# VH-VL binders against Exosome complex component rrp40 (rrp40): the designs that were tried, part 17

Target 1, 240 residues: Exosome complex component rrp40 (rrp40), of Schizosaccharomyces pombe (o13903)
Amino acid sequence: MAEVEEKGLLSYYFPGERIPDSIISQDGSIRLGPGLVFQKKDREEEIVVSKAGRLHQTGKNAMLIDSRTKRYIPATNDQVIGQIISRFAEGYRVDIGSAHIAQLNALAFENVTRKSRPNLNVGSLVYARVSLADRDMEPELECFDATTGKAAGYGELKNGYMITGLSLSHCRKLILPKNTLLQTLGSYIPFEIAVGMNGRVWVNSENLSTTVLICTAIRNCEFMSDEEQIKYCKDLIKKL
Short names: E, the ipSAE of ESMFold2; O, the ipSAE of OpenDDE; V2, 0.75 times the mean of E and O plus 0.25 times the DockQ between their complexes.

## First folded at step 5 (VH-VL; framework fv_solitomab_arm2)

Design e2 (from b44 with heavy chain Y102V L104Y; at its last look DockQ between E and O 0.02; V2 from the best seeds 0.00; counts 0 for: pae E 18.7 > 2, placed apart)
Fold by OpenDDE, look of step 5:
Order: structure tokens, then sequence, then C-alpha cells
Structure e2 (fold): chain C 240 residues (1-240), chain A 122 residues (1-122), chain B 106 residues (1-106)
């Protein structure tokens, strides 16, 4: 079991991660701010992250997750990662991190008919393209390439982990063909990745630990030079 | 090197039609959207439409919708814009411009034609 | 339609001075670009995605902004910088340009 390096203060946390006891004041009363919740596991109470972000201590016994999530403004033809929040007869409502909930038609998939439409569940992740972005309308999504009509990677994202709260600039850099970070990581570990222009990235690898490691690297390398990224990745991989 | 070369200047009467060409070279023509932008004398830039050379899908500004038609010839890597029912207000320099959308990470008009002046006068 | 308002319309400055050009959008946009145009010439890509200099653009040029407010800055003006600069949004159709700012060098 790769010893998950004990994350400290100001470390980036993902939803579902436990705050280490070492960071929690032993003086018994802790105030949880946004992004943190108490969870009971095996009759013990633990603090679990509910929103991705950096852990901040706001007082001796107060902590919160700072999710610097800037609101995404939909743009036509943006690839985005969304979460299904509800189902209706004709399709899905999808949270894409914008002010408005997006709509995904059940037929907005490659070679889909009414009889063969995907059955997505609430909570499912989807890689989609913004087909309509209008101030006066809810954004519309499609899960196929606009030019070819093929899926081209769009569709349901299964078994991976989604990073949220990335800067749009960072996401744009990640989709570049010669991204140093992703190339470096890929040279050591096989993984799948979907990059959304809405500040979300989805990663899937052989196991959860590896996936989290990759996600951590993606988060931490945003402001690093290429040389720094390479070094960081090499060091990180040694921990696997 | 990417180049967009447009046809020469045109003088037309109101109500007439004109077809402007934009020949692309130095890249895969079908991989990039081609836009058209116009500029009236002494005025700013106005987006008027685009075509996806792959499939031929088009979109137009409301100001020209129904009058302007954008087409492509894949065999010659040439985009065309036909202006019909010309009005004096259509007097402008017309530019073709390549979209970087198919490219990764950026969305802007990276290459422009030299422009084609269309003058509509009675 | 998204309306882009550029200010000032004309900017007359001396060499070496700092120039700041503003572009305000009627609504928030995700993509903002700048183009340089000299008289009798086609526009040229200049700044893309708010803050990235296109290839060949001097370091004295910088772009910034988000949401509805964007700016192009020339740190130290040179004679060759005399041109009209247009902002352009790539967030939604129709794509729109600002009215332009004409930079004149005294």
Amino acid sequence: as target 1 above (240 residues)
Amino acid sequence: DVQLVQSGAEVKKPGASVKVSCKASGYTFTSYYMHWVRQAPGQGLEWIGYINPSGGSTNYADSVKGRFTITTDKSTSTAYMELSSLRSEDTATYYCARDTYVGYGSRYFDYWGQGTTVTVSS
Amino acid sequence: DIVLTQSPATLSLSPGERATLSCRASQSVSYMNWYQQKPGKAPKRWIYDASNRATGVPARFSGSGSGTDYSLTINSLEAEDAATYYCQQYSSYPYTFGGGTKVEIK
C-alpha cells in the first residue's frame, strides 16, 4: 500500500480524502468550514473533504477547503467535463461549473437512436462539447465531434477521478500536444485523461493511488517550469 | 508557410452579385474553419460568417444572412464568398481568416488574407 | 450579441510612454483576442486568450483581463507600434470586434 504521503496544511485535497489527524488539533473541538464534513467510519469520526481545494487553517481549531473555483463561462465548442444532476424525458441536466445548468440531449451521442440512447445516472461524469452558449439560454452539450459526428472521446467517463478548480489557463495548456507534464507522467505510468475547458480534468489509471498521484501532479505543476515539472514528476513516481 | 490569397478588387452596382475567393496553402484546408470579416472604409472589423470546409457547415451574421453564401472547393483549397443583392452598405474590404479552433488551446484568427475591396456604387 | 467597447478611440503618445488600451464586453466572455492593423494592411494576430503574445510580438506588449474587462498594454511605445488595435471575443456567435483603438505616436 503506497504510503499516501501525509498531506499537510495548504496541501491540495480531493473530495473523499481524509484530513490527517496530525493536522487536526488534538484539543477536541474543531470547526469545519466549507469543503469539510464529519464522516463516521468504523465508529470513529473523521474529517473528510467534500470539495476539492487547498486546506487552510483559519484559526487554532478551524479549517476549510479553499476552492478557488472561478465560474466557468460556457463558450461554443468548448470541451467540458460535466456531472449529471438530473434526468428528464429528453435528456440530462449537467453541471459544468457555470452559472447555468447545461442540457444534454439523450440523442446527442454518436449513432444514437431513441432506442439506443445512453442511460446515464445522476452523478455520472460526461465529457461533452458545448454546442450552444447563449446568455439567454441554458448551455447545450453534445457528445460527439462537430465535424465528424464521431464520439472522438466524448461520452461517459467511468472509473476515474475528476479534478476540479483548475484554472482555465492550466487546462488550456494541458490539451497541447506537447505538454511536458503529461508526457513525462505518461512515460512512466499509463493513464487516461480528459481535459475540460471548464477547469475540470478527469484521470483514470490502473489504481486509485496512481490516479490520485497523477491528479496531484497535475494540480501542483501549474506554475512550474518544464524542468521543474520533469523533476517533480520523477520524484513523485519514486513514491509509487 | 500558411498563406491566404484573395481575389482582386471588385466594383459592382447595387443589386448585383460578386464572388470573392480565398485560396489557402501551407496547411490541411479541411482541418480549419474559414471565416470572413469585412471592414468598411474608415470603420472597424465586422465578422460576417464562417464555413467548416469539412462538411460545409456555415454560419452567418444576421446582417448578411440570406444574401451572402460561403462555400469551399476542397480540390483547390479555396473558400468562396458570394455576395448577392449588393447594397451600398456592403462597400468594404473583405478578409478571409483562418480559425485556430482545430488547433489546441487557442481560439483566434491566426492567418488573414490580404483583403478584397468590394465597392458598390450606382 | 456581445458588444465590445474599446477605449479610448484614439491614443496619442510619445515614444517611450506607456499605453493602456481597454476593451469592455457587454457580458462575460471566455476568450478575448487582440489584433493589430496598420493602414492599408490586413489585421494581424497580436494577443490571444487575453494574455498570450502571438509569435513575433514584442515583449513590451502585454494583455490582461477576465470576465468583462480586458486590456492591452504597451510598456514603452515605439514608432512601429502606431496602429489600430481591435479586441475580439471568441465565446459565442456572432463573433464580434471592438471599435478599435488607434494608437498614434507623436
Scores: ipSAE 0.022, ipTM 0.558, lowest interface PAE 6.5, mean pLDDT 89
Fold by ESMFold2, look of step 5:
Structure e2 (fold): chain C 240 residues (1-240), chain A 122 residues (1-122), chain B 106 residues (1-106)
Amino acid sequence: as target 1 above (240 residues)
Amino acid sequence: DVQLVQSGAEVKKPGASVKVSCKASGYTFTSYYMHWVRQAPGQGLEWIGYINPSGGSTNYADSVKGRFTITTDKSTSTAYMELSSLRSEDTATYYCARDTYVGYGSRYFDYWGQGTTVTVSS
Amino acid sequence: DIVLTQSPATLSLSPGERATLSCRASQSVSYMNWYQQKPGKAPKRWIYDASNRATGVPARFSGSGSGTDYSLTINSLEAEDAATYYCQQYSSYPYTFGGGTKVEIK
């Protein structure tokens, strides 16, 4: 008797499934990341899943399939990047790649005023800290520093581009002060970055092409030595 | 600017009920929790409850639970408290206070009403 | 419930002296607030999150502390500072207050 539910963002898709038009932006060109391909049927073009996984919106007019087989295991005080999957008066349900969907209370932000009130829509990215982690419970998130109560860079991640699937070891290196890769890139290109211990990295710079280039560098440099990273970055910058 | 204006003093007998109003102005009423705090003569402050005006959810201190009700009228931006089965220990000044905690940041009571004295005597 | 113990109950000091008010929590708290109350008036926001002065609070007031031990300091006490100061925790409901420290000017 129940109607078949249409899948949306953050749903799990299998190869061959089509992406519903309702979640595809009608404004501008769309960029397909891993796991998605254009398929032509009867002179019409549609977007089809090519690898099993969850659908993510990685930027304005950009999507991919996150095909990871290993879930993020929340740990208290981890910084994470989440994607809003539903909103309601008391808060948000947030995908952080863990076994359970996380909870972000509407009150878990710095300063409550009309001027700074968050308006997080489904598909928005948020930078948050894990405040409660338990294997058998839904994780809880907060968008403020536990000690100071200040936002400290937590909150909505506007514009930019997110990549997924980075190892925990790589993410730990990226959050260290004066990381060689990030320092080298930063000497050539101004950008902002958020690193989630859930294998997600968000970057924003002057334009999407440059932002994607930086994200690609981050993915490709995991096992490089400092000297190799510096050389790679120099070669990459020459192509700009 | 933000202002909370409470109704006037009340004198009641034990067993009666009292209803106190707190009219808010200068902000969007439904965006902030409203708390009630009381202070017996010569004593300290006691938190007794709150309401979230947008959804109507409430929480009450054990000292008044079962006798205490907080309501709102969104059209007049007014919160009400009602305390029934009054006892002599309910004699106090009752304050409404706005909570800064509506979605993010520091939690404290940033604006207070002027207070309403409720005297329960036989 | 988290019990807040303020000491001393009363401070009687001369203008220009340094006042230190103590607030001890029965268990660790995330944030501690302070309110000023003058006789016959409502409490007024004063210090939030242990160390931040609310708008309009003179620079001679400062707050400090973490965990279970917090303090409010008035550097160079002035006559207008005569009031009762309450600490308040908001780590869990019910929001509890200390018993207050009455500051008197000699």
Scores: ipSAE 0.000, ipTM 0.399, lowest interface PAE 18.7, mean pLDDT 82
ESMFold2 (binder alone), look of step 5: mean pLDDT 91; pTM 0.928

Design e3 (from b44 with heavy chain Y101I L104F; at its last look DockQ between E and O 0.01; V2 from the best seeds 0.00; counts 0 for: pae E 15.4 > 2, placed apart)
Fold by OpenDDE, look of step 5:
Structure e3 (fold): chain C 240 residues (1-240), chain A 122 residues (1-122), chain B 106 residues (1-106)
Amino acid sequence: as target 1 above (240 residues)
Amino acid sequence: DVQLVQSGAEVKKPGASVKVSCKASGYTFTSYYMHWVRQAPGQGLEWIGYINPSGGSTNYADSVKGRFTITTDKSTSTAYMELSSLRSEDTATYYCARDTIYGFGSRYFDYWGQGTTVTVSS
Amino acid sequence: DIVLTQSPATLSLSPGERATLSCRASQSVSYMNWYQQKPGKAPKRWIYDASNRATGVPARFSGSGSGTDYSLTINSLEAEDAATYYCQQYSSYPYTFGGGTKVEIK
């Protein structure tokens, strides 16, 4: 009898699988996020996985399937966080979490000349804009605003911590003005943030522990209401 | 001037498919998300989905997921919405609507097509 | 999903009167927009981000609100203001509209 290892939190689920009752809070109504659905079977309501991914608990009574499997598809003018994976004479190859490696020209920076080009190392993080996205071509990146030609925050991301595997939807929400989560966090702790449309977020703060805390909050608050986010953040900050 | 021009009215039977077009002009087509919104007769507005014309990424309302497909042709600056397995409840006027520029800033639908009426009747 | 409830469903007033339209969200939202729609026409952007008038919108229109409660006010109604007004949230997927308030001018 293959001991069906009771899949718990952070376990990988496939569509059609039932979430075990043991991991579902028996107290109150459960809120299902993406990848989960209620299904009635034999007059009993069960929670079934609709998308493959890992089960995450986002709150006391909130769960979702994180389907990290969606590869970012580059789109023109998307801001993205990339990692330098190689150097060549004219620029850099950059991993942006897409099927194709992106290209970043060494001159694709504000006021850069051949003599003053940034010297990025393999492993360095960059905040860049997708300047070219074609299915038949490698994506191209630029580290300046297309309209003004200014850096506008684009460039090397030094220090900090990069969150990976965020939903694209979450990233889109984070870049909106007056984001409740970021405003709330910012009201307590000063930090820098770069949000990529490719499911990556970079955070830098006064120390690593604080940075990690902020990153944790960003990751966990994706499906929380504004009120829940505020409460969650306040509680987290108390732990500092 | 920004213009969104949609295709003409359609009459279909249940189970059939229909494809509505929205031709954009007066702006860089790939720089703005295109949304689709429908309105049943005498009812309110319902958001259906959107597409990023640049990368082709889409998102749909759960109510239409699996039956509706949004696509674009960059060469003609045209967005399409294909409805399959049509039902009577799909009878509505369908609008394409341009979003604000992707990125930072306010988010709203700033330009709308004139609407395409799709009637599903036996 | 965020549900937007608009009230009243219909508002019948005389020219010169003040109209207040309400939009309540089931949860807090950061972005609320209003659209004006006349019969047989496509909606038009009217108020964006709770309180900003779109280009061409008369000064008699104003928007306010935060969190879950939003309102659109017409200080002095004119005949041309007869339309249905829809609120829309752009804070959370899926994007949703209110049921609309029909403004009729007597």
Scores: ipSAE 0.000, ipTM 0.487, lowest interface PAE 13.8, mean pLDDT 88
Fold by ESMFold2, look of step 5:
Structure e3 (fold): chain C 240 residues (1-240), chain A 122 residues (1-122), chain B 106 residues (1-106)
Amino acid sequence: as target 1 above (240 residues)
Amino acid sequence: DVQLVQSGAEVKKPGASVKVSCKASGYTFTSYYMHWVRQAPGQGLEWIGYINPSGGSTNYADSVKGRFTITTDKSTSTAYMELSSLRSEDTATYYCARDTIYGFGSRYFDYWGQGTTVTVSS
Amino acid sequence: DIVLTQSPATLSLSPGERATLSCRASQSVSYMNWYQQKPGKAPKRWIYDASNRATGVPARFSGSGSGTDYSLTINSLEAEDAATYYCQQYSSYPYTFGGGTKVEIK
């Protein structure tokens, strides 16, 4: 099964969620901005989200919730990466990071009939296209190209590693066929990639450590020049 | 539109070397890995190596390691394989095949060259 | 290396019959591809990711399986289906192929 990155900085949080200790600065006092509060739980003090939004670090020891950030808003024909959260006789409920849970019909795959349905487990990742999007309705997904009916790379994403929380503009750059970072990394390492317009990117390669290095490069490259990306990739590859 | 056109058949003696070309057209040569697969007469398929044309990274099967090199010429969109110290067991048809993984999508060999027969005999 | 064992080596059937080609992996794999090869020709992409037909592959072909056991089924054989079919795994390098199943039409 593919692994999903733990929530951290820039992840989306809801009221009541705890901020992981791994991202809390241990160097001095922590200053909490809007959307974060200290809350006592079982003799321990923890940082809890009080307002929906994305976690931002605003200084060395300062954090806040940026409520201007929002959930993925489905748009028809977007490619998305979803995680199966439940299964039923006719399909799956899929988390795509939107306000509503998406629906994926068991017949929405290439070459599938009621007699030869896919067998996707809870927790599995899928690469899908949004076939129906309306803010007041549950989104619908399909794992085939709308015109040809072919899988076209949609379907279950087996193994690999997924990162989340990437901006839409970053994902648009990554999906370009000649993306400098991906082309540079690919010159040294074979890997598979799927890019979702819902801020999710999945990578699979020969082993998890290599896959995580690729994902780290993808996350860090957003504002790098082509030259910086090439040098960054070369430095990362030396860690192999 | 994608085509892989290989050089012609070769007849060689044991101990010689052979160089086979695979000219790509209809796509951006540096955007896809190129693999080599061989097939001995009447036998199945054996993967023997790949190159990423963009950076020159290669990987070779143990069966040919040390005798096999893959190179490219980006200006002509051509991949080459060279197999040295030929043995009679190297008699096979050699195919170049394009790997889809450098692009997006499922990983498989989507286009194949027509094959180049290499015969090693005295 | 992951070894793929195909059976039977040769399958000789009449037109209209159902053919089932097996591919067994020495260890669990995530994906299995199939290629069709006719005599004197290069292999062609046929089935990818266990069950997806490549462009131009007739609907009578279907792939299935998971883990170590995979199959390719031809429902109602036609004369043009005479070929050798190879399975191939891409779970890890090196890519490996099965020994092939030759399908003959009586």
Scores: ipSAE 0.000, ipTM 0.460, lowest interface PAE 15.4, mean pLDDT 82
ESMFold2 (binder alone), look of step 5: mean pLDDT 91; pTM 0.925

Design e4 (at its last look DockQ between E and O 0.01; V2 from the best seeds 0.00; counts 0 for: pae E 10.4 > 2, placed apart)
Fold by ESMFold2, look of step 5:
Structure e4 (fold): chain C 240 residues (1-240), chain A 124 residues (1-124), chain B 106 residues (1-106)
Amino acid sequence: as target 1 above (240 residues)
Amino acid sequence: DVQLVQSGAEVKKPGASVKVSCKASGYTFTSYYMHWVRQAPGQGLEWIGYINPSGGSTNYADSVKGRFTITTDKSTSTAYMELSSLRSEDTATYYCARDRTVTYGFGSRYFDYWGQGTTVTVSS
Amino acid sequence: DIVLTQSPATLSLSPGERATLSCRASQSVSYMNWYQQKPGKAPKRWIYDASNRATGVPARFSGSGSGTDYSLTINSLEAEDAATYYCQQYSSYPYTFGGGTKVEIK
């Protein structure tokens, strides 16, 4: 009798469930990450969940199931990557992988007014700083540096590609000023990167193929020595 | 103060080569990509290539590929472009421009500092 | 290649008038920049990432847009604003420029 609501992005799915057509882009082909497969039904292809978890949009025409059970525990001043779940007049609800959905005030950006507010859509990625972290409260986010008020790289992450599930120790190494992997990749390819302490990394470069290659390198190099990272990057660049 | 100072104007005949320098000061030369952009007389801007001064990797526009090379001298913080087999359509003002590339951080990528330009005239 | 189409090619206005310059991309872009160029001079950084003024750019300049449609607005035109303005995408190789809009003061 009661109307059954369709699931969307960031909803939890179980194996066998299909992904609603409403969240599938018509723009070109779609890339399925872990936890999703194509399945033929009635001469149509459907996208079906193969592993329990939450559905994330990781880039244009790219999605995956995040089956991590470890939640991110917000800490004040952490840099995080969030995904917009919903939009309200006063701001946004943002998934950062924590137990509670985070809040991002519409005015928590550099140089915004009510007339020129960022127009962040559901599914958009943001790079933000945790401004309030309390175990009993919904976390709060801001897209500016607390001391300068400048964006400092915070804000909407346009295009690009996000990977998830990185360990905190890996993310801490990626943030280091002289990270060997990132220095080596940067000597060959210009790119942008955002590293979230919530185990999320976003990369943008000249095209999606190259961006995904960089993300793969980041994921695969966690336990390599500096020498191994340099060699791996050189071999990887040859695939371009 | 960041400054990019380019070498002086050149007049060349078709088939010759030209080498233009761009001396950088006021920043760590190897931390930023260097681009070259040209502008034919009375026309708009055309991107023609870049170099990463730390690793030496380059990329060139198709319009000049095979004839264009970008090099650097780290000891003098200088980038060079060389264009060979010059044609009359290569007549332009050539600019070097610093890319605000923050490999480990974020930033809107754009050319934040430009050289004063070097006119190259290719005339029979 | 992402083609950037700027319009109008020339915009002649009186001081104090509002100028609006258009830049349309052939496909969606993430980073649209604007450069100001005066005759005989190198281009200068002006607007980056669609709406951010570079250091020293007067508040009368504003940028807006997303996706494929971008604009640069000068709210109260001044004589020193006479220049050619180029949009430029820095989203993917090759990093292309628009054809420019020449702003003239009557």
Scores: ipSAE 0.005, ipTM 0.504, lowest interface PAE 10.4, mean pLDDT 83
Fold by OpenDDE, look of step 5:
Structure e4 (fold): chain C 240 residues (1-240), chain A 124 residues (1-124), chain B 106 residues (1-106)
Amino acid sequence: as target 1 above (240 residues)
Amino acid sequence: DVQLVQSGAEVKKPGASVKVSCKASGYTFTSYYMHWVRQAPGQGLEWIGYINPSGGSTNYADSVKGRFTITTDKSTSTAYMELSSLRSEDTATYYCARDRTVTYGFGSRYFDYWGQGTTVTVSS
Amino acid sequence: DIVLTQSPATLSLSPGERATLSCRASQSVSYMNWYQQKPGKAPKRWIYDASNRATGVPARFSGSGSGTDYSLTINSLEAEDAATYYCQQYSSYPYTFGGGTKVEIK
C-alpha cells in the first residue's frame, strides 16, 4: 500500500483537494488567498483547493495557491468548464478559474423544476455558459443554450478527464469547426469533448488510457502545424 | 424601513444638464446596487443604468451612454444621476431602484424598493 | 439585448374573471420578475423568480414559466387589480422590461 505522502506546503494541489489540517493553523483565523475556499462538509469547515497550483504560506495565517496560469476573465456567453466547490440551498459555487467563484443556480438547467433539479456533488464538473459577468459581482452560470433553452451539451460532465492550464488561444482554436487535431483524432478514436474558454478541456472516451492519450495530444499540439499535428496523432494512435 | 427619496421635478431646455438625487435610508447603502429606470409619459419602463456604491462601478444602457452619469455619495447615502445634453426624448419620470441582489452570494435579482420618481421635462 | 414582448397590450375584464398575461423573451432567461404599477405611482415588485409572490401580494396572483415563456395569472379579478403589469429579466445586462399589459376592470 503505497503510503500516500501527505501533501504539505509547496506541494502541488488540484481543484477539489482538501488542505490537510496539519498545515492549517489551529487558531481558526486563517486568511485564504486565491485558489483556496472554505467549504462546510458535515458541519466541519475544511479548506479546499479551487485552483491547481502550489500551496504557499504568505503569512502566519495566510495561504494561497500559486497558479502560473493567466486568470480567466469571465465574459457573457462564454462556455466554461467548472468544478463544483460547494453546495447551497439554491445552487452551487463553481470554480471556473476566475478571480471570483461563479454561481450556478440549481434551476439553471433545461426543463428543470424544483423537484427535478440536478443533484451535483462537490468535485463534479460542469459545462456551463456564463450568463452574467460583472467585475464587481460573482459570475453566474447557466447550463442551457441562451437561444433555445435546451441543454445543448451543457450540464454535468461525467467519467471524463479535465485538462487544465491550456492557453485561451488554444481553446479558441479547438472550438473551430475544422480543427485539424480533433478531426484527426476523431477519425481514429471516438471521443467526447467539451472545450471551455477558460483554458479547460474535458475529454471522455471508451477507456482511461485512450482518454489520457487524447488529452496528451491536445496539450502537446498547441504549437504544432497542421501537418505536424496529423503526424503526431498518427504516431500516438499506434501506441494504443 | 427602507426608503428612497428623490429630488423634485425639473424643467430644462434641450442641450441643458440636470442632476437628480436619490437619498437612501434604512439599509447599508454600499451593500446594494442602485439602478435608475425611466418612464416616458404614457410609455413603459426603461432601464438606464446602475452603480455599485461599493467601488463606484457603473453600467449604462446604450441609449444614454456618454450622456448620463451615475454617482454616489457614501457619506450621505445618496445616489445621483446627471443627465447631460438633454433631448426631448429624455422627457420622463426617472426612478431610482434598489437591487435586491447583494454584491455577493446567491439571491434573487429584482428591484425591491423604488423612489417616488422625478419628472424631467425637456422642452424648448 | 434581451427583448421582452408582453401580450396583450390591454386586457379588459369583469370582476371575478381570470386574467392571463404573457411575457416572451427573445432568448432564454433563468427567471422573470413582474411589477405592478398604478397610475402616478412607482412600480412595485409583484412576482419574482417567475413564480414567487412578493410580500403583500394576494394569493389570487400566480406566476409561471421557464425559458422564453412566462405568464402572470389572476384567478379572480378584483377592482384593485387594475394596473399595468411589467415583466423584467435579470439574466443579463442591460436589464430589460416588457412593454407592459394594462389590466382594466369593467
Scores: ipSAE 0.014, ipTM 0.519, lowest interface PAE 8.0, mean pLDDT 89
ESMFold2 (binder alone), look of step 5: mean pLDDT 91; pTM 0.926

